# VHH binders against p49116, part 268

Target 1, 238 residues: p49116
Amino acid sequence: EGPLLSDTHVTFKLTMPSPMPEYLNVHYICESASRLLFLSMHWARSIPAFQALGQDCNTSLVRACWNELFTLGLAQCAQVMSLSTILAAIVNHLQNSIQEDKLSGDRIKQVMEHIWKLQEFCNSMAKLDIDGYEYAYLKAIVLFSPDHPGLTSTSQIEKFQEKAQMELQDYVQKTYSEDTYRLARILVRLPALRLMSSNITEELFFTGLIGNVSIDSIIPYILKMETAEYNGQITGAS

## First folded at step 16 (VHH)

Design B18 (framework vhh_brivekimig_d4)
Fold by ESMFold2-Fast, scan of step 16:
Structure B18 (fold): chain B 238 residues (1-238), chain A 121 residues (1-121)
Amino acid sequence: as target 1 above (238 residues)
Amino acid sequence: EVQLVESGGGVVQPGGSLRLSCAASGFTFSRYDMSWVRQAPGKGPEWVSSIVGSGDVTLYADSVKGRFTISRDNSKNTLYLQMNSLRPEDTALYYCVKGGYLPWKKTFDLSSQGTLVTVSS
């Protein structure tokens, strides 16, 4: 029937903390990441198909895929975030931790491998020049993943995923008609998102959450919080 | 004109319980997330708990999770904090704040009088 996503779901505008500090610190990184997380979850909660699944399913889906949505958001907003600068600051901090023997070498290796995977993913998306419509549909494909453990409405979720894939195909075929293999090149990027640890993402980007709130705990809160509370602070709305 | 009035504080021994109340006026209470924030003597403010406008979802600081319960009665424009298994480190002025939890929130509107909770042997 009607399209899965509307033009309003293509708009994805991150408002960064201002001013940028002279030296990057954990608070600035955490605030920037948190703004992107909130924007990503508000994007998801605004989709009529997502709303139709109901609160319990919505919470389960986002708990399962928040890292994939967040990573796609990092890639989409890499320039506005100066993501390369943030990652360089994180790498510098980790190298100093090796020198001072403050963290185990095995843990530092895991974190560095995660950063390299993240950089490779963001670079591949930039090289493909993924547009706003493509990002919106890729986010929808990962959001409506029926294969996460513990999901109950899997047939309906699968139908929404298939609808997202169909609408992405229609868009790419129309917009990039000369590139027969573009859709395939885009879709083969998605499996890499599931290889990235959500625990490492949380450690890298969400250190310094007020009151030591976990991502798992904050997800149902973001999905149900009043919209007026965050519009001016996240989206830069007038 | 937003007005918040906290009550229910007092002196209790460790392991005791208290129930705090916040009477809200001057805004559409049910359309706003609400929070409890505390300030211990000589310390900065610490976020404690938040509840969404509908009351369906709550958040807690790890230091109070499992001991405190936030709730609201939208028909009475009242926010509550049930505090169980109180510890000396819970001693603080407790403030009701309009607005929910935001990770980038650097300051809290502590313009109300607050209610004092003292946990001592």
Scores: ipSAE 0.785, ipTM 0.917, lowest interface PAE 0.8, mean pLDDT 89

Design B19 (framework vhh_brivekimig_d4)
Fold by ESMFold2-Fast, scan of step 16:
Structure B19 (fold): chain B 238 residues (1-238), chain A 121 residues (1-121)
Amino acid sequence: as target 1 above (238 residues)
Amino acid sequence: EVQLVESGGGVVQPGGSLRLSCAASGFTFSRYDMSWVRQAPGKGPEWVSSISGSGDVTLYADSVKGRFTISRDNSKNTLYLQMNSLRPEDTALYYCVKGGYLPWKKTFDLSSQGTLVTVSS
């Protein structure tokens, strides 16, 4: 059987909103994050192995791991997004909400800790100079995670995860043959993704959707979208 | 050319129900996601609900979730919106639009006639 991922799955091009506003606002941040989320889900649904698991399994799998996929996407697209500027704007907004801060000091602390963890993760990936192939396989490893509660077809999911791990190993050993410990340095970063709260990610990046739709409800919709004319807007392809 | 014709609007009391219809022509209806969008007097357009081309998945704005049901009949090229437990704030001109939900989409083709829904005490 062929490889888990093709060269088309390595291509991951985020189309940012244009023009960039003079001052970052909730609408710009939410649109940028939504574009990345849609791109990430379209990436996942394009994988033949993912399609083979069936619709119900696909929905459950992405609902369980969307925050991990999104965070890897933030790290991969950090320069295109000017992520450090976005995070600085979020921090500034939190500090300016004096009356709300007084009522929810614990929430502010949790949010600031989450931002710190996110910055550390993105910095670690940047220092390792993770390439497009490595990001694609790391995303596949977290997507095909068999250990989320409530999953069916766990044996097949595990086999796809193992295939992703093997193909990543083969790629790293061939491409970075002189760096014996590179794979270990990369893989040790993955557990940190599960320590970041999906609820806090939703509050930080999808504020413009709060009150309109939830990420949980939008996931099955994105996975089954059939409007071909929107593919160019989501994937950046014409 | 794409043509969309909405119908089924009217005047109802709070708590009432209405069923809106949209007759589509000029494109392969079953291959496109469809949406309902409303525009209240003096306000901009607000997305209400979307349905996939197959009809297998739906999405609702939180303000209508549990009260409205979107559906389609691909054999008749018709989109529906069943509206229950109507509130005064649901008063608007309702439009069907070709295409699904995108969070960054700020403009809709509202060149069709729309159908007026008035909820009054």
Scores: ipSAE 0.580, ipTM 0.821, lowest interface PAE 1.8, mean pLDDT 88

Design B2 (framework vhh_brivekimig_d4)
Fold by ESMFold2-Fast, scan of step 16:
Structure B2 (fold): chain B 238 residues (1-238), chain A 121 residues (1-121)
Amino acid sequence: as target 1 above (238 residues)
Amino acid sequence: EVQLVESGGGVVQPGGSLRLSCAASGFTVSRYDMSWVRQAPGKGPEWVSSITGSGDVTLYADSVKGRFTISRDNSKNTLYLQMNSLRPEDTALYYCVKGGYLPWKKTFDLSSQGTLVTVSS
């Protein structure tokens, strides 16, 4: 049969809020993160294999893996986002919250450890120079994870994951034929994504969501929203 | 000509209920996500709720979740907002708007008349 992903699924173009404020604030960070989240979910919903699983399964899969998809998106778009600058601003905000006794010391430790893990992940991906095809297939492997609790159609999800793994392997072995261990170096990075808390990611990046909606609530909405409106809001020269 | 006509507002005591209606003309409402937006006296617009064009998914601001229900009847080209357990802070002019929830969308077309909801003792 045909490939799991087409060339159109490799394209992943993030448009940042404009203009950039003189000093980064929670609203700019939240808008930037929200644009990436919407892009990531519109990417997922465009995959024919994903559509074939049906609405309930689609919602369950993305609710289980959105943090992994989002983190891969942060790594892929780190340069466009100036992610290091955003993370520095988040750290500064956290340090100010400590001084105002707004957070417990234990919570701050958890959040700082999360930021460190995120930075380490993004730096490792940058060092490996992961390309657009590799990111697309890594996102597909994460999306089609059959091992989340409560999933139905787990055998079909597993088949799509295996297809993603096989296509990634074929691509890497052909494109980077001289680097025998590249695929292994890439795949060993994936387990770290599951160690990062989705609750902490939500607090760091999505605190300023209009209406204070939760990511859990917004996911089924993004997956079913009319695309014409979303496409009309994306600003880009391509 | 795109027209949206809100109705159903009124004066109600705390804990009361109201059902707002939005009659759309000049376009097919089923092809668009729709939202309710409110503007309290002296405040800017506040997004309240959105519903997908198909009507199968809804989204609510945390301030109204569990109390308000958005719905649509595409055959009547009409949008509804059922408001229960109303609070004084729900007092506002309520608008229906073409378009759904987008966190980076900074403006709403509030050119329609809206419908006034007053919650007071």
Scores: ipSAE 0.815, ipTM 0.920, lowest interface PAE 0.8, mean pLDDT 89

Design B20 (framework vhh_brivekimig_d4)
Fold by ESMFold2-Fast, scan of step 16:
Structure B20 (fold): chain B 238 residues (1-238), chain A 121 residues (1-121)
Amino acid sequence: as target 1 above (238 residues)
Amino acid sequence: EVQLVESGGGVVQPGGSLRLSCAASGFTFSRYDMSWVRQAPGKGPEWVSSITSSGDVTLYADSVKGRFTISRDNSKNTLYLQMNSLRPEDTALYYCVKGGYLPWKKTFDLSSQGTLVTVSS
């Protein structure tokens, strides 16, 4: 058996909507987030080990971890997305909602806390200067999480997670040989992903989909949709 | 070169049912995800439902979930939409389109004739 991930799995290139609007709006934010979600799931579905688990397990696994994958993708693509600008626009909108008494102050506080956790996570990853190989393996560790309730094939999932951890360790030790504690610094960032609510992520980034289609429904569809058509659409080809 | 021919529309009472068909030619139907899109009088196009190329996964707009069923027969190059519990707001010209659901897709190729569905009391 070869490595868990190939060089094709390290490539993670987000194509942003064009042109960028004069002022950020729900449409642009939702389209940008949707592109990242689709890219993340196409990434996951392309892994041979993931496909070997079977359709039902794949769907359950991604439904359990999509928020963690999405958040890692936000951190990885923060510059190309101008994520800080998007978050600032969301914060501004929330503050205006407080002043207009449109939303409960308790709800806004909960959402603001989520934004602060997200900013802290992205800042910590940026400070560590996580590279493309490291992001690919961190996403694999998150994807192959055997500890979600209701999963089948947990022993096989655990083996793939351990393989991801071993390959990340090998990469870091060879590439950053002078930094003895780099792997530890990277891995201790992962538990923070479990503290972020998928419901709040959906409210912040996928508001344009609310009332139209749910993330839970999109997941099994993305995992089985035709790839050539998807690639044609994101490159602007007819 | 893609040719799509919709049929099966008509006039029904609220709560009624209709089955739409789409005959596809000019491309390898079994290799493409397919969608149904509708356009109500005076409104822009609205995505309704999508189905994967193999037919094993479907996706529905929340407005039709539980009432509509998309299906396909790759041996006949035909896409179907079974519409149950029809409402006046389902009144629209219905189009089948090549390609699946993408949230950032802003335009659809509605060059085909479509099939008219009118739900009236």
Scores: ipSAE 0.783, ipTM 0.908, lowest interface PAE 1.0, mean pLDDT 90

Design B21 (framework vhh_brivekimig_d4)
Fold by ESMFold2-Fast, scan of step 16:
Structure B21 (fold): chain B 238 residues (1-238), chain A 121 residues (1-121)
Amino acid sequence: as target 1 above (238 residues)
Amino acid sequence: EVQLVESGGGVVQPGGSLRLSCAASGFTFSRYDMSWVRQAPGKGPEWVSSITASGDVTLYADSVKGRFTISRDNSKNTLYLQMNSLRPEDTALYYCVKGGYLPWKKTFDLSSQGTLVTVSS
């Protein structure tokens, strides 16, 4: 068998669009988010345990948890993305839309609450100073969630989740040996991910894809696409 | 050198069907995702559809989803696009391109001749 995750699964390097525009726009935000989504899906598909579940299970699992993986990725890559600046730009746009009466007040309130929940989550993770190993295992815990409706192989998924939890516990206990409550503080943050609406996340970050490709459609494609071309595009290597 | 030869275009009435083909050479076709891209008169290129190297997963632009079907035959090094329920707005020069769909990809290698599809009454 061996460990659920190897050192290669700890590496999570987001390649941002270059150069950053003087003024943030929908295209830059959508491209940045799409790069993070692709990175997150390629991270998941590289896990041998995930591959062993088979194509149909892989697709169902990721369709159920992509928003949780994406949100963890936003928190992990918040500095690289200048996420606070992106969220401030979105808030400014929404406030202007309220004054121009272009969107319903009820919808704007719903979206603003989502942004505040997202900021709260990212701030809590930053305050805890979550490291790369911890992020990798938190992503594995949400990926191998056996409780989503319609899943097959739920016993096997649960075993992989338990393995992720055990390996995270072992890592935290050895690396942060003087902080006996660190694991508990980290794990109690995870339920907040289930409160984030995937529909609102798609609206905020993937507006440039809306009307072209849905997240539901792109997921099985990313999980099976050729990796050499993707790697060439993000690293600039031929 | 990568060579792609598109064929199958023509003039068809709204609601009609056409099947496009792309003959590939100069690379190991079975190892690459492939895409169809179209360029309407006076407009920039628009991605239409992609298929994985093995052919097991496909992806479509919302404008063609449910009407177009992408497929491939790796034994013949050939990519296909079955177009049904054609609309005037599908009128374009259609290109096959080496490579799959990446949302941040801004340019396509449209060095091949393409195949013209005209949907008119």
Scores: ipSAE 0.786, ipTM 0.914, lowest interface PAE 1.0, mean pLDDT 90

Design B22 (framework vhh_brivekimig_d4)
Fold by ESMFold2-Fast, scan of step 16:
Structure B22 (fold): chain B 238 residues (1-238), chain A 121 residues (1-121)
Amino acid sequence: as target 1 above (238 residues)
Amino acid sequence: EVQLVESGGGVVQPGGSLRLSCAASGFTFSRYDMSWVRQAPGKGPEWVSSITTSGDVTLYADSVKGRFTISRDNSKNTLYLQMNSLRPEDTALYYCVKGGYLPWKKTFDLSSQGTLVTVSS
């Protein structure tokens, strides 16, 4: 009966690990991306509707949509992350690898196309000047996607997605009352998220994970992590 | 105030097994994720495994996955690491650490004594 999201769900503050190094390296990129992934999972955990679905459903949902949540987070936090600088460095490295014949041309092409799609998505969101409320509802629409293979409780997930869509519509109509087509412009950006490969995202951003663990194995661990311990690490508090 | 006491290490031949224990005191053990970290001679600390508060989710470094099993007994304030199919590269001082896995965490509180595991012929 209450709203799906509260004002606390609009706050999305990424704390970067340290000043950007003189030259970008795999470790800095991985640490920055991991902090964003952790923040995104913590954001999802804080939604009462999400918790109401139960642990197994929660894990399945996040495993299915983490790449979409992560990509929305990259767009939202692009300035804080200096994402354009990170992507430019990766592109430069890949172009040099082609010249030096160190990677297969077909694989490099796939990765380059993924980076260009990511850059285009982030630029589109920036041009639309998406605000914090809009990002929160877009993330909720993505999180409560009932159409991923293997999900249970799909009718309840669909109800939460519809509630997210309705609340986004109400917000946009009230806040941007003079821009009749704003909601449509925002919603047509979402299908592009489904075209981005989670495997390529993992290779680009998470190859430096400590202990060489997979994102699939990390997700259930993070979703069950003690909240105070998690918050202390993210904020740097003791 | 936080006290962690590791035990169970020893000398074993390749393919052998050992069970490590960590007795915790000075904090509410059942409210914290716990980890095992090892330090091989001449190397920095390496995260090995983590377990959530209830013990229902575990995480392992790829180097030990399928061979090691982390578990806990909250009624005894004790953390365990069952090590099977031991290899020479598992030779290290093993530490119990308060806290779970974090991908950016390179520094661990290794103020406890640790327990030595040596895998050799």
Scores: ipSAE 0.694, ipTM 0.873, lowest interface PAE 1.2, mean pLDDT 89

Design B23 (framework vhh_brivekimig_d4)
Fold by ESMFold2-Fast, scan of step 16:
Structure B23 (fold): chain B 238 residues (1-238), chain A 121 residues (1-121)
Amino acid sequence: as target 1 above (238 residues)
Amino acid sequence: EVQLVESGGGVVQPGGSLRLSCAASGFTFSRYDMSWVRQAPGKGPEWVSSITPSGDVTLYADSVKGRFTISRDNSKNTLYLQMNSLRPEDTALYYCVKGGYLPWKKTFDLSSQGTLVTVSS
């Protein structure tokens, strides 16, 4: 019956690959993105309400929303990632792979639009100065989305989403009491996440995994893998 | 001291099958993800498959998906890899490693002897 999220869920610390290469490459970008994906999935799996939905529902839910969680994570960790530098490197790498046919031209436009949408989203979140509590609850609202096709337990998922919305409202109203419209400004940012293609995100950030293992396959594995091993790999120097 | 002993390798023709085993000791086997990693002659190590502590979830490299099956018997502290529809490119020394799949993990503890799999006509 307690709060949906505890103080431990506000902590979201991305450990970047070390050392940073002189020139950003596909491997560094893929490793950085993979670390954020794993952090996001471990964050989700630690929520008692999420655990209560059961393994099959958990897998279906995060397969549906991983791109939204990942994008929120990019915005939250934009500074530690030097995201603008990574996006510039991605654009440069893509331009080196450009073909001359019309299909390639259409693809370039689609990718550039995705990058622009991502930059606009991250800029909007930065301008609003979204804090750690707000990010945690926005991620929870996205995670407990009952409206994805093929989901089961949708009534329970909706109840958890409504709980997240209520707790975010209580937090914002108490912490930013003088800013009556802050909650509305924050919530209207969320629909933009649904406009971002997971396929384009995968091609931009997870190129190093393409042909080796799929995001779809990794998700159920991350949700059930040993936590202490993951924590040891992330918190240690090695 | 973590000790892993691989076995079950051999020479087989293309399309054949082999079952690899790994006997684990020196740690609480049932609490850890386990993986199979292979190293072909003249190449670096390639991750093949991982399995969660209770065996609930498995993960496979795209190159072996649908052909290989990873499994474990926690009562016997043993990890298995059932390899079907073997191809010449599956020829490698196969290692059992403690730990799961992490995309950024570049080094594996290959201090064990491994088991050699040769697929040739």
Scores: ipSAE 0.799, ipTM 0.919, lowest interface PAE 0.9, mean pLDDT 89

Design B24 (framework vhh_brivekimig_d4)
Fold by ESMFold2-Fast, scan of step 16:
Structure B24 (fold): chain B 238 residues (1-238), chain A 121 residues (1-121)
Amino acid sequence: as target 1 above (238 residues)
Amino acid sequence: EVQLVESGGGVVQPGGSLRLSCAASGFTFSRYDMSWVRQAPGKGPEWVSSITKSGDVTLYADSVKGRFTISRDNSKNTLYLQMNSLRPEDTALYYCVKGGYLPWKKTFDLSSQGTLVTVSS
């Protein structure tokens, strides 16, 4: 049996929109988030084990875990995105909405709590100095989650998740042999991903540019779309 | 040379139906995702729908979802858009374009003539 992930799956390079506007707006934020979402799903669709599960299972898995993959991507790409600046702009917009009475106080509180959870997660990952191999395997662990409601083929999905966990363990033990507790510190961070609402993530990051196309609708399309045009747009190689 | 020829437009009353066709030539149609884009008078282009190269998956703007159906016949190099329950706001020049949906792609090759759809009482 070969490894679940190859070196090609460790590469995760986000191409940001350009030019960066003088003041951040909803269109720039949405385009940045959309690029990360597409990158995350193209990463998932490139995994042979994922392909082997078949189209219907692939769609169901990604619909269940896209927010977890997206949040891991935000943490991994926080520097290239200037994520702290994006989150500050979102907070400023929300505070202005309170002053203008355009949004309910309860809704704003929910959104602010979501942003604080996101910041805490990204800060914890940064403090642990998670490397590219570790991010790749953490993404694989959340992708191959057998415990989402409504999934079929759960035994095969669980097998791939266990393989991801074993390969992460092998990597960490060899690369960070001096830090016996590193793997445990990394894995204990993962449950926090499921506490973050996908509906709030969609509201914060995916309005305007996508229009009224929902994440649920776009997922099966991204998983089957032609890749040459996408690769050309991202790398500039076409 | 890429050539796309749209047809099937016309004048219909609200609630009516039209079927648009796009005849493609000058490229290997079966290798490309395809899209329909519309431009209303005085407005910029609006993406409407996309279909993957094999026809496996479709995507629709929420404004047309449930009313429009995109399809393709790779043996005939033809793209279709079945439009049902038409509304006045669907009035536009309709274009087929080579390529699928990318949310950051704001410009489309609208060099073809398009086909005019007018929905009025």
Scores: ipSAE 0.784, ipTM 0.915, lowest interface PAE 0.9, mean pLDDT 89

Design B25 (framework vhh_brivekimig_d4)
Fold by ESMFold2-Fast, scan of step 16:
Structure B25 (fold): chain B 238 residues (1-238), chain A 121 residues (1-121)
Amino acid sequence: as target 1 above (238 residues)
Amino acid sequence: EVQLVESGGGVVQPGGSLRLSCAASGFTFSRYDMSWVRQAPGKGPEWVSSITRSGDVTLYADSVKGRFTISRDNSKNTLYLQMNSLRPEDTALYYCVKGGYLPWKKTFDLSSQGTLVTVSS
């Protein structure tokens, strides 16, 4: 009966690997992305409404939307991550792979299009000056998506999504009362998240995971893992 | 004092099986995720598998997925690793470790004795 999200769910603090190397490598990029992925998953698992859906539903929801949550996290943490520098390093690595005839031209086109879509999304969010409350509710809207195939309890998921939408509307109307169209401008950004391939995101950011584990395998693990060790390494993630 | 005692290692032929055990004491075993880590001769430690504290979710390195099964018995404070279809590349000293999988975790507490697994013909 209370609000879907509390002030604790608005807090989203990414702890970057230290120190940042002078020249970015696959391992630094992967560790940075992994920290953001873990932060995003722990954010989701901390929501009482999410917990109430049960383990199987939780796993299915996050497997379906992790790329959308991750992309919103990239946009929100773009400055902390120096995302533009990371993307430039990925592009440079990709160009070197072309020179060495390691990738097809069609695959390179797909990957470059993905990077440009990601840059456009992050730039649009920055231009709109999306705040922490808005990011939290946008994440909640994509998390509680009832339209993914194979989901059970879709009516309850839809109710939580509608609650997220209502609370976002209330927040924006109260906080940005002078900007009548702000909510519409924010919401029309969301469809772009579904145009970005989760397979390409995994290839770009999660190459070099310890043990070469897949995102599909790591998701249920993150949702059930013990938190004390993780919390000890992530300042302000709770 | 955290104490972990690994056992079950031995010499086995390629394609063979071994079951490793880890007896835990000095901490509340049922409150911690646990992992298996191995160290091959002349190499650094390699993470192998992790299991959540409840035992309901497992994670495996791609190199062992489908061949190894991690499990635990919280009533006995014991962690297990069932190893099937063993390969020469699996030859290593195997350690159980308090704690789960973190992709940025650089160090493991390998202060226990470990158990030696040798896969040879």
Scores: ipSAE 0.829, ipTM 0.926, lowest interface PAE 0.7, mean pLDDT 90

